# VHH binders against Interferon-induced very large GTPase 1 (GVINP1): the designs that were tried, part 3

Target 1, 242 residues: Interferon-induced very large GTPase 1 (GVINP1), of Homo sapiens (Human) (q7z2y8r1479to1720)
Amino acid sequence: DKRLFVLSILGLQSSGKSTVLNALFGLQFTVSAGKCTQGAYMQLLKVEETFTEELGFDFVLAVDTEGLRAPEHSNKSKDRDNELVTFVIGLANLTLINIFGENPSEMQDILQIVVQAFLRMKQVKIFPSCLFVHQNVGEATATDQTMDGRRRLEQKLDEMAAIAAEQEQCLDVTCFSDVIRFDVNTHVYYFAHLWDGNPPMAPPNPRYSHNVQQLKSRILMTATQESRGNIMKISDVKSRVQ

## First folded at step 4 (VHH)

Design s10m (from s10 with R100D; framework vhh_sonelokimab_d1)
Fold by ESMFold2-Fast, scan of step 4:
Structure s10m (fold): chain B 242 residues (1-242), chain A 125 residues (1-125)
Amino acid sequence: as target 1 above (242 residues)
Amino acid sequence: DVQLVESGGGLVQPGGSLRLSCAASGRTFSSYTVGWFRQAPGKEREFIGAISWSGDSTYYAVSEKGRFTISRDNSKNTLYLQMNSLRPEDTAVYYCAAGDYTITYSTSKNEYDYWGQGTLVTVSS
């Protein structure tokens, strides 16, 4: 029985999320791919045998969602997106939250959707792991981030958590760390504009390649930490899907 | 650390166009979100727009969408503002500003760490 790590990717722009899956492909090989009834796209990747002991898993199941609609508080589309997001996060060992940052409303929309999903899971005592990937960062800044920059992001996350908590009537939640185990110094990664803008053709320049490899490395490091105590077997997934 | 110097301001006729440049010096220009602000006489400093470090994403104040275009050339350490269909109410001192990577969508001047001295644009007959 082989060990399986489930990685989910959430964000408003669907095309940008494909960049993450393509970046990961160099370490893993696609064995199977398909769509599920929940509107999620799944890709099963085989980890190279030489890395399986170091990483602690044999396969990665990458789950990508179709681009989420902007939330409408009273619309059926919000309920459907919330259900999809809750399902995808609940399935995953690690969820990547793609933050675009180009429009305050769009950033707040994605944070609201995912924080609400995390709050619902907290109520049933499920504490998923997550990483935030923020665009709009130069390579030099990604390696020498200021305390002020991280403080501003944490403040925004706390504001969104408070808003979501009020809407979900979670009186014990006042900041994002009350929703999920989160540390802005270790759970937020800043990269080039990978989620929304790829070069139109290959090969990319060396700077772009470096950013992609850095993202890949950090995802795998985090996956290794998350796999140590709670890894699924392929047989477990078959039982749950049936 | 980065220093910014604006240029290209001057007198222009209503309906005309003008391109402003902002020359940056320092090691980190390509790592910053950069943007444009303006301040008319007797008014507060107003956000015009910003562009991400890579140049791939732009964010504009709603009132300026369609008339103003921001671009950057990281190889030349230069930021540009193309202004079209200028009106007398566009008369102001125009400032370029640089801030950290998290602020591409911020309209607050307080989030920008580095500022130029400004260049005056006068729209008049």
Scores: ipSAE 0.000, ipTM 0.109, lowest interface PAE 18.4, mean pLDDT 66

Design z8a (from z8 with I103W; framework vhh_7z1x_3)
Fold by ESMFold2-Fast, scan of step 4:
Structure z8a (fold): chain B 242 residues (1-242), chain A 123 residues (1-123)
Amino acid sequence: as target 1 above (242 residues)
Amino acid sequence: QVQLVETGGGLVQPGGSLRLSCTASGFTFSSYEMNWVRQAPGKGLEWLSGISSSGSTISYADSVKGRFTISRDNAKNTLYLQMNSLQPDDTAVYFCARGHITWFGVSEYFDYWGQGTQVTVSS
């Protein structure tokens, strides 16, 4: 039976989350791909044999979700998104939360959905590992990973966590780090535009490439740490999704 | 001093065949994944095919599966693309690109590109 690392990605509709997965893994080399329940698309990637002993897993299952809808949409849309988020968090060893662009309202929409979801998961003793990926931001923000940007994100997360906790009567929650293990200095990655001009006349942006390498290293570190504990086997996935 | 030079492009009739070559210099060719990418007039880049450093792992875009064959000769530092059953939609500038591979065996990005060779499929 082979060992499986499950990586999920969440984002609003039109957030470019598949671009992140393609940059990390080149999903063109999948062994198997298909849709499953709740609008998730799954791709199975084989780890090179020379790395399987060191990493502690044989395959990566990448779970890409249909874009989430803004919280202000109808209750029917919210129920679907809640089910999808619960499903992918429950399945994943690591969840990437993709934020696209510099619009504060779009950021607030995705953060509201994920904070609510993580608070609900906390109530049932599920504590997922997560990373935030903020892409298509200004070059200064992406290059410098500005302290101002990180502080602002932390403030928004803390505000939303406090509001959600009040609504759910969770008086032990006062900030986002009370909901899930999170450090804004180490769990947030900022990406500028992919290209340093118009292809093919321009190479890929070196700063974007560097940030992809940093995020990939973090994912691999998390995957290696997870392999020291319980990791899913492929037979377990087949049994569950049937 | 890394250089990639494509040759073999030209004008061909629909249904015809062409073989593109890419000669590499300035690096250890046998250590890198190599790729073919094209750009049609007024369109973005489209990845077509990739081949691992040893040649054992090969992948194709759905648009060219069954029609194009990628291969390499590490002794000659040369990458090939055999193109069969060419269609007008295959008209594009074709580039070879060097991949920086990950432990998943796939390119994270393409760090060096050739200048491109024009393929025109028309009557």
Scores: ipSAE 0.000, ipTM 0.124, lowest interface PAE 14.9, mean pLDDT 68

Design z8b (from z8 with I103L F104W; framework vhh_7z1x_3)
Fold by ESMFold2-Fast, scan of step 4:
Structure z8b (fold): chain B 242 residues (1-242), chain A 123 residues (1-123)
Amino acid sequence: as target 1 above (242 residues)
Amino acid sequence: QVQLVETGGGLVQPGGSLRLSCTASGFTFSSYEMNWVRQAPGKGLEWLSGISSSGSTISYADSVKGRFTISRDNAKNTLYLQMNSLQPDDTAVYFCARGHITLWGVSEYFDYWGQGTQVTVSS
């Protein structure tokens, strides 16, 4: 039985997530792909033999969500999104949460669903890792030290954690850091560039390449750390999917 | 017709300063991310700095961080690069480039370039 690292990608839009995944791992390593549940698509990527010993796993299973719904008056739509997100996060060793800055309301909704999912998992002592990827926010990729965008995200996460804790009757949770280990200064990556685009007329923007390499380094650090305690087998994943 | 015109290049002594300007026309300048890119003799293109449409988000390549300052004046449709502590290795043709805008309003690649302005750092 082969060792597996599960990477999940959440967000309201699917196309950008696939581009990041391809940039990190490359299409030629794909062994199989398919839908595992309504709204989720899986790709199995084979790790090159040279790296399997160092990383501690043989395959990466990438789980991509297909468009979560904006808030609607339908309770059934909200329940379906909550179930999908809980499933995807529960399956993963690491979850990437893609945030799009074009609609603050939609950002709030994805954060609310994610916080509720992590809170439910905390109750059953499952502690997945997560990273936030904030793209298409225009002015969010700042080089100064004020970090206003990070402070605002932290405030929003804390607000939603408090609300979710009240709804789930979790008396010892008052902020997001009570739900999951999270540092807004190191677990949030801002991209001022698109996930996809036309072939470059010049070399790729080094700022974009640098951000991708930083994210890749964090993913590999997390994968290496997880491989010692929480690595999954392919047979385990097949059982969970069905 | 989209046009980008760089000015301000020239000969400067090591340790000196120089200010480049890029004047844009033929598009809504205030809606696009703008960038500075250079090409040293016999070398490839090197991205130096980018600035968001409003001017509040700025990034620099490590090679120029702390020495160069990018800025823009949207009322004048002009992009600037203030270059301080210039070294012989900064000798290059400097281009301003417009980021390619899509549905999201965010640049990923450069779709229009200026003709370039020569900067020579020599005694």
Scores: ipSAE 0.000, ipTM 0.107, lowest interface PAE 16.5, mean pLDDT 67

Design z8c (from z8 with T102R; framework vhh_7z1x_3)
Fold by ESMFold2-Fast, scan of step 4:
Structure z8c (fold): chain B 242 residues (1-242), chain A 123 residues (1-123)
Amino acid sequence: as target 1 above (242 residues)
Amino acid sequence: QVQLVETGGGLVQPGGSLRLSCTASGFTFSSYEMNWVRQAPGKGLEWLSGISSSGSTISYADSVKGRFTISRDNAKNTLYLQMNSLQPDDTAVYFCARGHIRIFGVSEYFDYWGQGTQVTVSS
């Protein structure tokens, strides 16, 4: 039975998520791909044989969602999204939370669903690892924009965690870091625009490539650490998706 | 050195056909997904089609489904785009791009591009 690292990605729009996933792993090593239940898509990537013993796993299972919906007045859509998010987070060794652009309403919707899911999992003693990926950010320098964005995200996460905890009467939760292990300085990645203008006349943005390499390095380090304590077998995943 | 070279563009009448080729060198062609992208005058890039490394998975943009066919010959390191039922709106520079596609969608990530070949559909 082969060893498997499960990487999940959540977000409101599918195109931005697939861009990050393809940049990290590429499809050249895809063994199989398909839709599973709950509206998620799965891609099985084979680890090069010479690295399997060092990394501690044979395959990476990348789980992508169809895109979350965020209707204000629909309880049914929220229930479906909550089920999908809970499934995807529960399956994963690491979950990437993809935020596209700087629309405050879209950010509120995805963060609400995510914080609720993590709080529910904390109550049953499940503590998943997560990273936030903020794509298509403006033209400010990386340092200036990243620092302001991190502060704002941390504030919103803390506010949502406090509200969710009050609703669930979780007196031991006052901020997001009480829900899961989270550090806004190390668990949030900001991605610049892909191009320094309009391709093909413009070269690729070097900062985007650098951002991809930093995130990839972090994911691989997380995968290596997880391999000693929480690695899954392919048979485990098959049991969970049926 | 990675190199992609497109050929086969030209002037064609509405309703006509053209076959574009992209010859790859400097990398293991059979290990990478390949894509066709176009840019019409005064407009942005439009992704048209992608094909997996083995050729078993193929995707098309809605604007070209049923009219265009992507294929590859890994033994010749060549990517093809067969274009049928061409319309004036198909006038664009067509690019071969090495990149990645999601199994049920497209990626905006392409790491190498060819120089492009001009296709003009006019009477």
Scores: ipSAE 0.000, ipTM 0.132, lowest interface PAE 16.4, mean pLDDT 68

Design z8d (from z8 with I101L V106K; framework vhh_7z1x_3)
Fold by ESMFold2-Fast, scan of step 4:
Formats: sequence, structure tokens, C-alpha cells
Structure z8d (fold): chain B 242 residues (1-242), chain A 123 residues (1-123)
Amino acid sequence: as target 1 above (242 residues)
Amino acid sequence: QVQLVETGGGLVQPGGSLRLSCTASGFTFSSYEMNWVRQAPGKGLEWLSGISSSGSTISYADSVKGRFTISRDNAKNTLYLQMNSLQPDDTAVYFCARGHLTIFGKSEYFDYWGQGTQVTVSS
């Protein structure tokens, strides 16, 4: 039985495909891919054998989701989204929260869904790891990784956490850092064009390349730390996703 | 800031040998796949060889296999290319290039390049 690191990716209703995985990792050797009944798409990626002992896992299971719907839709749509989000966060060693564009309403929609899910996990003593990836932002924001952008995100997360806590009667929660361990200065990455790729071997844009590399480094560092404790086996995942 | 600096190029007779070095700074060298790429006059880029972060996985283009040897010294942050049995058509600017961080095999693109070093093979 082989050791597995599970990476989940959440986003609104345009992310029901593996393009975000391809953008982060490039053209990877895929052993298998498929969709489970919960509406998640899964790809099993084999780790190069020379890295398996150092990292502590043999495979990465990348989990992409069918797009999440805006919270103002019907209770049935909301229940589906809640079940999907709960499933992928519960399955994952690390969850990437994908925010696309700078529409304030769409940004608030994804943050509301995610904060509510993390609050539910906190109530049952599960503390997942997460990173925020904000794609398709202005060039200045992506280039500067600005403190103003980070402060606004933190304010919105705190606002959503307070609202969710009031709805769930969680008196010990007043801000997002009460829900999960989160540092807006180190757990958020801004990209102007995450999926813009230069041809292989062509000189790339150094800033774009640098930001992608920093995110990849953080993911691998998190994977290595997580693998020292609660690593799953492939047989465990087959039981959970069937 | 990330820097890659190639040295060791020059003029050599056909059948001769040269050793190229690439000194890296501004990043954790031992965490990245490294590559050698060349560009001959009036031609495009040609990938020559790649070496994994640990040095355990090495690959070569058919045009240089058996003649060139890639190696690295992670303690010295240095990449090497030993070139033997040089031919006039090996005349090119030689670049070292950093592979993107990956645990799944070979890099799909290169994110940082050195300035290049000229190798001229002439009788």
C-alpha cells in the first residue's frame, strides 16, 4: 500500500475542471483520473521515486470540484455545495481556495461558503490546512503582493467569520483566525494570469514565474510537514470516495 | 535576486574538451532541477541535458549523449557540463537554466536563465 498526499481545490462554478492543477504543476504524469459521486474530479499523480522517502508520500491525489454556486440560490443547491465542500476539505491534507477576478460579489460568495465550512470543521475539532489563491487580479496587485489587498481580504474573512459564528451560535469566534490557523501575510497568493504559460524553454516573465514557484514551494513544504503525521493510504481513499 | 552565471567557454579545436560551470545564487540550489541549453548561430534553442535536484536522475539529448556529462555539487551551488569530442557543429552559446520546482519528474519549462557562455569549435 502506497502513501498519499491529498490536495483539494475549491472555487465558484467555473472550476469544474483540472486546469488549476495543470497551471500549478504543469504537464504531470497522471496515473489515473475520474469523477466521484460527490461531484469532485480526481487525478492521481505519481511522485518521482527519488523524492518519495524525503517527502514521505508516493502519490499526490489532486481533487478539483464542480463549481460552487452563489449562496442566494435555493436550499437544495446550498446543501449540495455544503456537502461537496465538507467532503473535499475533510478528505484533504491541504485545501487551495481559488478566488477568480475582482468582482466583489463573487469574492464574497466564495469566502462565505469556505468560512462556513471551516467553522463546521472547527466545531467537530478538525483543523484543516488552507491557502488562498487569488487569480486574475490587476497587474499592480500581482506584482506588488500589496499590503492593502491583504488587509481587505483579512477584513472580509473576519466579517464572514463573525456572521457564520453568530448563525452557528459559536460565542468563542470573533475573527477568521479563531476558525483556523491563518496568516494573511503568508497564506495568500495573488496572480494576474495564473494559467498564462510561456512555451517550454522560452524565457518566461520573471515575476509570474517567481510567484508560481513560491506557491509550489509552500505546497511542497506543507505536504512534507503533513506527511509526518496523518498520511493516507490509497486503500483508504478508495473506501472514502466510492 | 536569482542569478545564474556560466563560465568555462572558449575556443577549442575539433576533438577537444571543455568544462562549463554554472554558479547559482539567490535560491536554494539543492531544491531545483538544472538544465543545459544551447543556441547555435542562426538557430533556435536546443535542450542538451537535465539533472534532478538530488543528482540521481539525469537525461541527455541524442545529439550529445555519450560525449557530454552533466553533474552538480549542491554544497557549492554549482552545475557542470563536461564536453568531450567537440565538433564544429557544437559551436553555440551555452546557457544553464533552472527547472521549475516539481516532484513529478522533468520540468515542463525553465524559469531562470544565465547570460550564456560562448563555445567555438574551429580548426
Scores: ipSAE 0.011, ipTM 0.249, lowest interface PAE 9.2, mean pLDDT 70

Design z8e (from z8 with H100D; framework vhh_7z1x_3)
Fold by ESMFold2-Fast, scan of step 4:
Structure z8e (fold): chain B 242 residues (1-242), chain A 123 residues (1-123)
Amino acid sequence: as target 1 above (242 residues)
Amino acid sequence: QVQLVETGGGLVQPGGSLRLSCTASGFTFSSYEMNWVRQAPGKGLEWLSGISSSGSTISYADSVKGRFTISRDNAKNTLYLQMNSLQPDDTAVYFCARGDITIFGVSEYFDYWGQGTQVTVSS
């Protein structure tokens, strides 16, 4: 049976995250191209045979979420979002959280759900890794220039983790890094505009290519480290999605 | 009645310099992060620079780093953009915007925008 690395992308805005995945791996995320369950679209990507021993896996399963709602959603859609987020994170060896926000309130609600899901998974000894991708910033590759943003994200995540921990009675959790393996200085990537204008007539932005390669390198490094502890088989995916 | 008003745009030759100003009213300017964003003809919005409420943290887009300098005067409720070594590709409408880009995308997180000021770099 072949070894599988599961990469999930959870977006606060659905269109931006599929663009990043397609740019990284050349994948096409459509209903006709993949399997859909609980609003998640899955696409299988084969690793070049020359790299399979070095990486420790044969395939990448890319999981893209759709159906996360616009800000004016009802309480019923919030329950569906909770279920989808829990499912997607539960499948993954690595979860990519894409920030391309339209509404600060919606971002806060979704991050709270994500943090609560990670905390519940910690209780059953599931430890996925996560990376944050923030789109539409001018200093996308410069860590020092984005320190204000990194600190603000960390403060928000820590606040949400503390609230979730109190609600779940987890006395050993005081910040987000207690919930999941996370370092705001190394696990947050900033992306410049993909285009110098709006598609389809906009020319490509050269800075985006550099940012894509940086993120791709980090994903592969994380996958290699995770594969030694959390290798999945294709049969394992069948068991988890059924 | 939040209002942002940009001034200082105009025609300048390649290699020239220009200083933009944005005057804020209707809110406590010293409590908010401020940004400069531009839109070239036929293109989308491009974030250029951001400055924290105190002025201590500053960020630039790679396309303008080393050429443009953002600053603010909280006593005057004014944001500035000093533009040096201007190139024809810098031709755009320049907007002043209130908000933080580090968590959200440029177009939707900025809750207030100025009307913009035209900068044309041409001989």
Scores: ipSAE 0.000, ipTM 0.121, lowest interface PAE 18.0, mean pLDDT 66

Design z8f (from z8 with V106R E108D; framework vhh_7z1x_3)
Fold by ESMFold2-Fast, scan of step 4:
Structure z8f (fold): chain B 242 residues (1-242), chain A 123 residues (1-123)
Amino acid sequence: as target 1 above (242 residues)
Amino acid sequence: QVQLVETGGGLVQPGGSLRLSCTASGFTFSSYEMNWVRQAPGKGLEWLSGISSSGSTISYADSVKGRFTISRDNAKNTLYLQMNSLQPDDTAVYFCARGHITIFGRSDYFDYWGQGTQVTVSS
């Protein structure tokens, strides 16, 4: 049976027409693509034979959400988003959490759902990895924005973890790092703007391109580490999505 | 189904003003960067202005800076372009366009466009 690395992407800006696979892995041999559940789009990619032994897996399954709804939407939409997030995180070896803009209330809703999902998985001894991608940083210098953004995100994650732990009576959790292995300096990527100059004719911002390469390197490192004992087989995916 | 509909174009004399509107439907308007693009007869597309999802970040092409003002009303799902001091060279079809904003997506294209509204500046 062949080995599979599952990469999930969620956030308000995710879409089924994402070009994430081209940006992260270049032009890859696509085996199949389609929807696996309400709001999730899957694409199965074959790893080139020359790299399968080094990476420790034969295929990558990329799972992209169709976009989580804003907090102002109905309670029915929130219940759907909770189910989708739990499914997507539970399926993945690595989850990318996309945050766009700096609105704390919108960020808080996504972080609450994500932290609760990870806490519940910790209780059943499932330990997925996650990375945060924060776009549309503000008006200060990029360094000041990055430092302040990381500080605020860490504080919010710690608050959410403490609240979730108290609700679930989990006595060994006091901060987000107790829920999953997390370092705000290495697991968070900040992107200023997508373009350098006037879109759409402008090239991608050089800082954005650098951040994509760093994220790609982290994903490949995580995938290689996860392939040792935690990787799924293709038959397992068929059982879980059918 | 995503739809963008531009209105407010027409004939105006040099030095005049027009206000364009773009009404969006079929997606969460408040989550996307929006842009104005024009195409003059026999010429290619020219990007004019962009506005972030929250409205806090705004950019303009040098050709329109100081004359045009972009704004949005997320409660009404509407994008605006206030055009002042219009010149004959501003004659074009004006399009609103949704920015493609996935974390690994193409940063050099717009995924949905309106049909455009004609602006003619002549005496």
Scores: ipSAE 0.000, ipTM 0.123, lowest interface PAE 15.1, mean pLDDT 67

Design z8g (from z8 with H100S I101Y; framework vhh_7z1x_3)
Fold by ESMFold2-Fast, scan of step 4:
Structure z8g (fold): chain B 242 residues (1-242), chain A 123 residues (1-123)
Amino acid sequence: as target 1 above (242 residues)
Amino acid sequence: QVQLVETGGGLVQPGGSLRLSCTASGFTFSSYEMNWVRQAPGKGLEWLSGISSSGSTISYADSVKGRFTISRDNAKNTLYLQMNSLQPDDTAVYFCARGSYTIFGVSEYFDYWGQGTQVTVSS
C-alpha cells in the first residue's frame, strides 16, 4: 500500500479557492479529486519518485476548505464550521491556516474555531502540526508589519485558548502553546504581494516566487518530520472519505 | 518571457523515424513537467506523453506506447520526442507544452505552448 501525507488548508475567504495550494503546488495532475461529505475539496497528488524515499511518502492528499463563515449568522452554520475544521485538522499531518489582511483581529471567527478544534484534538491525544500563512501584506510596510502582526496574532490566539479552555473546563490550558506546539516566531509565514494577476499564469512579482519556495521548503521539512510517526495508507483514506 | 520552440518535423515514409526537439527559454526548465501533444487534420488535441521535471516519471498515451520515447536534457533546456515506426495516422502538428509549476510529479494543466511543428507520414 502506498504512503500518504495529508496537507489541509483553512481560511476565511469568499473569492479564492485553493489559492495557497495552487501557489505551492501549481496546477497539478491529480490522481483523484472531489468534495467530501464535510464540504472540503480534496486532491490527491503524486510525489516525484526521486523524492519518495527521502520524504517517506508517495502521495500528498491536499484538503482545501472555504466558506467557514456563512453570509448569514446562525448557530447551525457555526456548528457546521466547527465540524468541518475538526474533521480537516484531525485528518491532516500539517494544517496551513490562511490569513488575509494585515490584522489578526479581522480573523477572530476562524481563530476561535481553529483553537477550539486544536483543544479537542489535544483531549484525544492528537497533536497536529500547523503553520500560519499571512497573505497580502503591503510591500512598503511588510517588515514593520510582521513584528506587530506576530504580536497581535499571539495575543489573540492566547485569548481564544483561555476562553476555549474555560468553556471546555480544561484547567491545564492558559495560552495557545499549551494547546499545540506553537512558536509565533517560527510558525507564522508572511507574504508580501502573494498573488498578482490571473491563475494559472506564473506570478509576475519576483519576491513572490522566493517566498513560495521558502514556504515549500518548510512544508517538505515538516512533512518529512511528520512522516516518521504519523503516515497513512491510501486505502485507509479512501475507506474513510468516499 | 516564456518561449517554447519545436523543431524536427517534416515528411517521412511509413515505418520511418523522426526526432522532435523543443527548446525552452525564459524560465527554469528543470523545475517544470513537460508534455507532447498533437493535433491531426480536422481533429482535436491528443496528449501523447509527459515527463516530470527530473525525468524520472514518464507516461504515454496508448496510441504511442512502444513507438515513441520522451526525454529531456535539463542542461540544454531541451525536450525530445523520438518517434519510431511512424504510420500515416501519426500525421499531425506536434506541440510541446509546459505543465504548471510543481514540486510533485505531475501537473494538471498546461500553461504555455509552442507554435507546433508539422509531421507528415506518407509515401
Scores: ipSAE 0.000, ipTM 0.132, lowest interface PAE 15.1, mean pLDDT 68

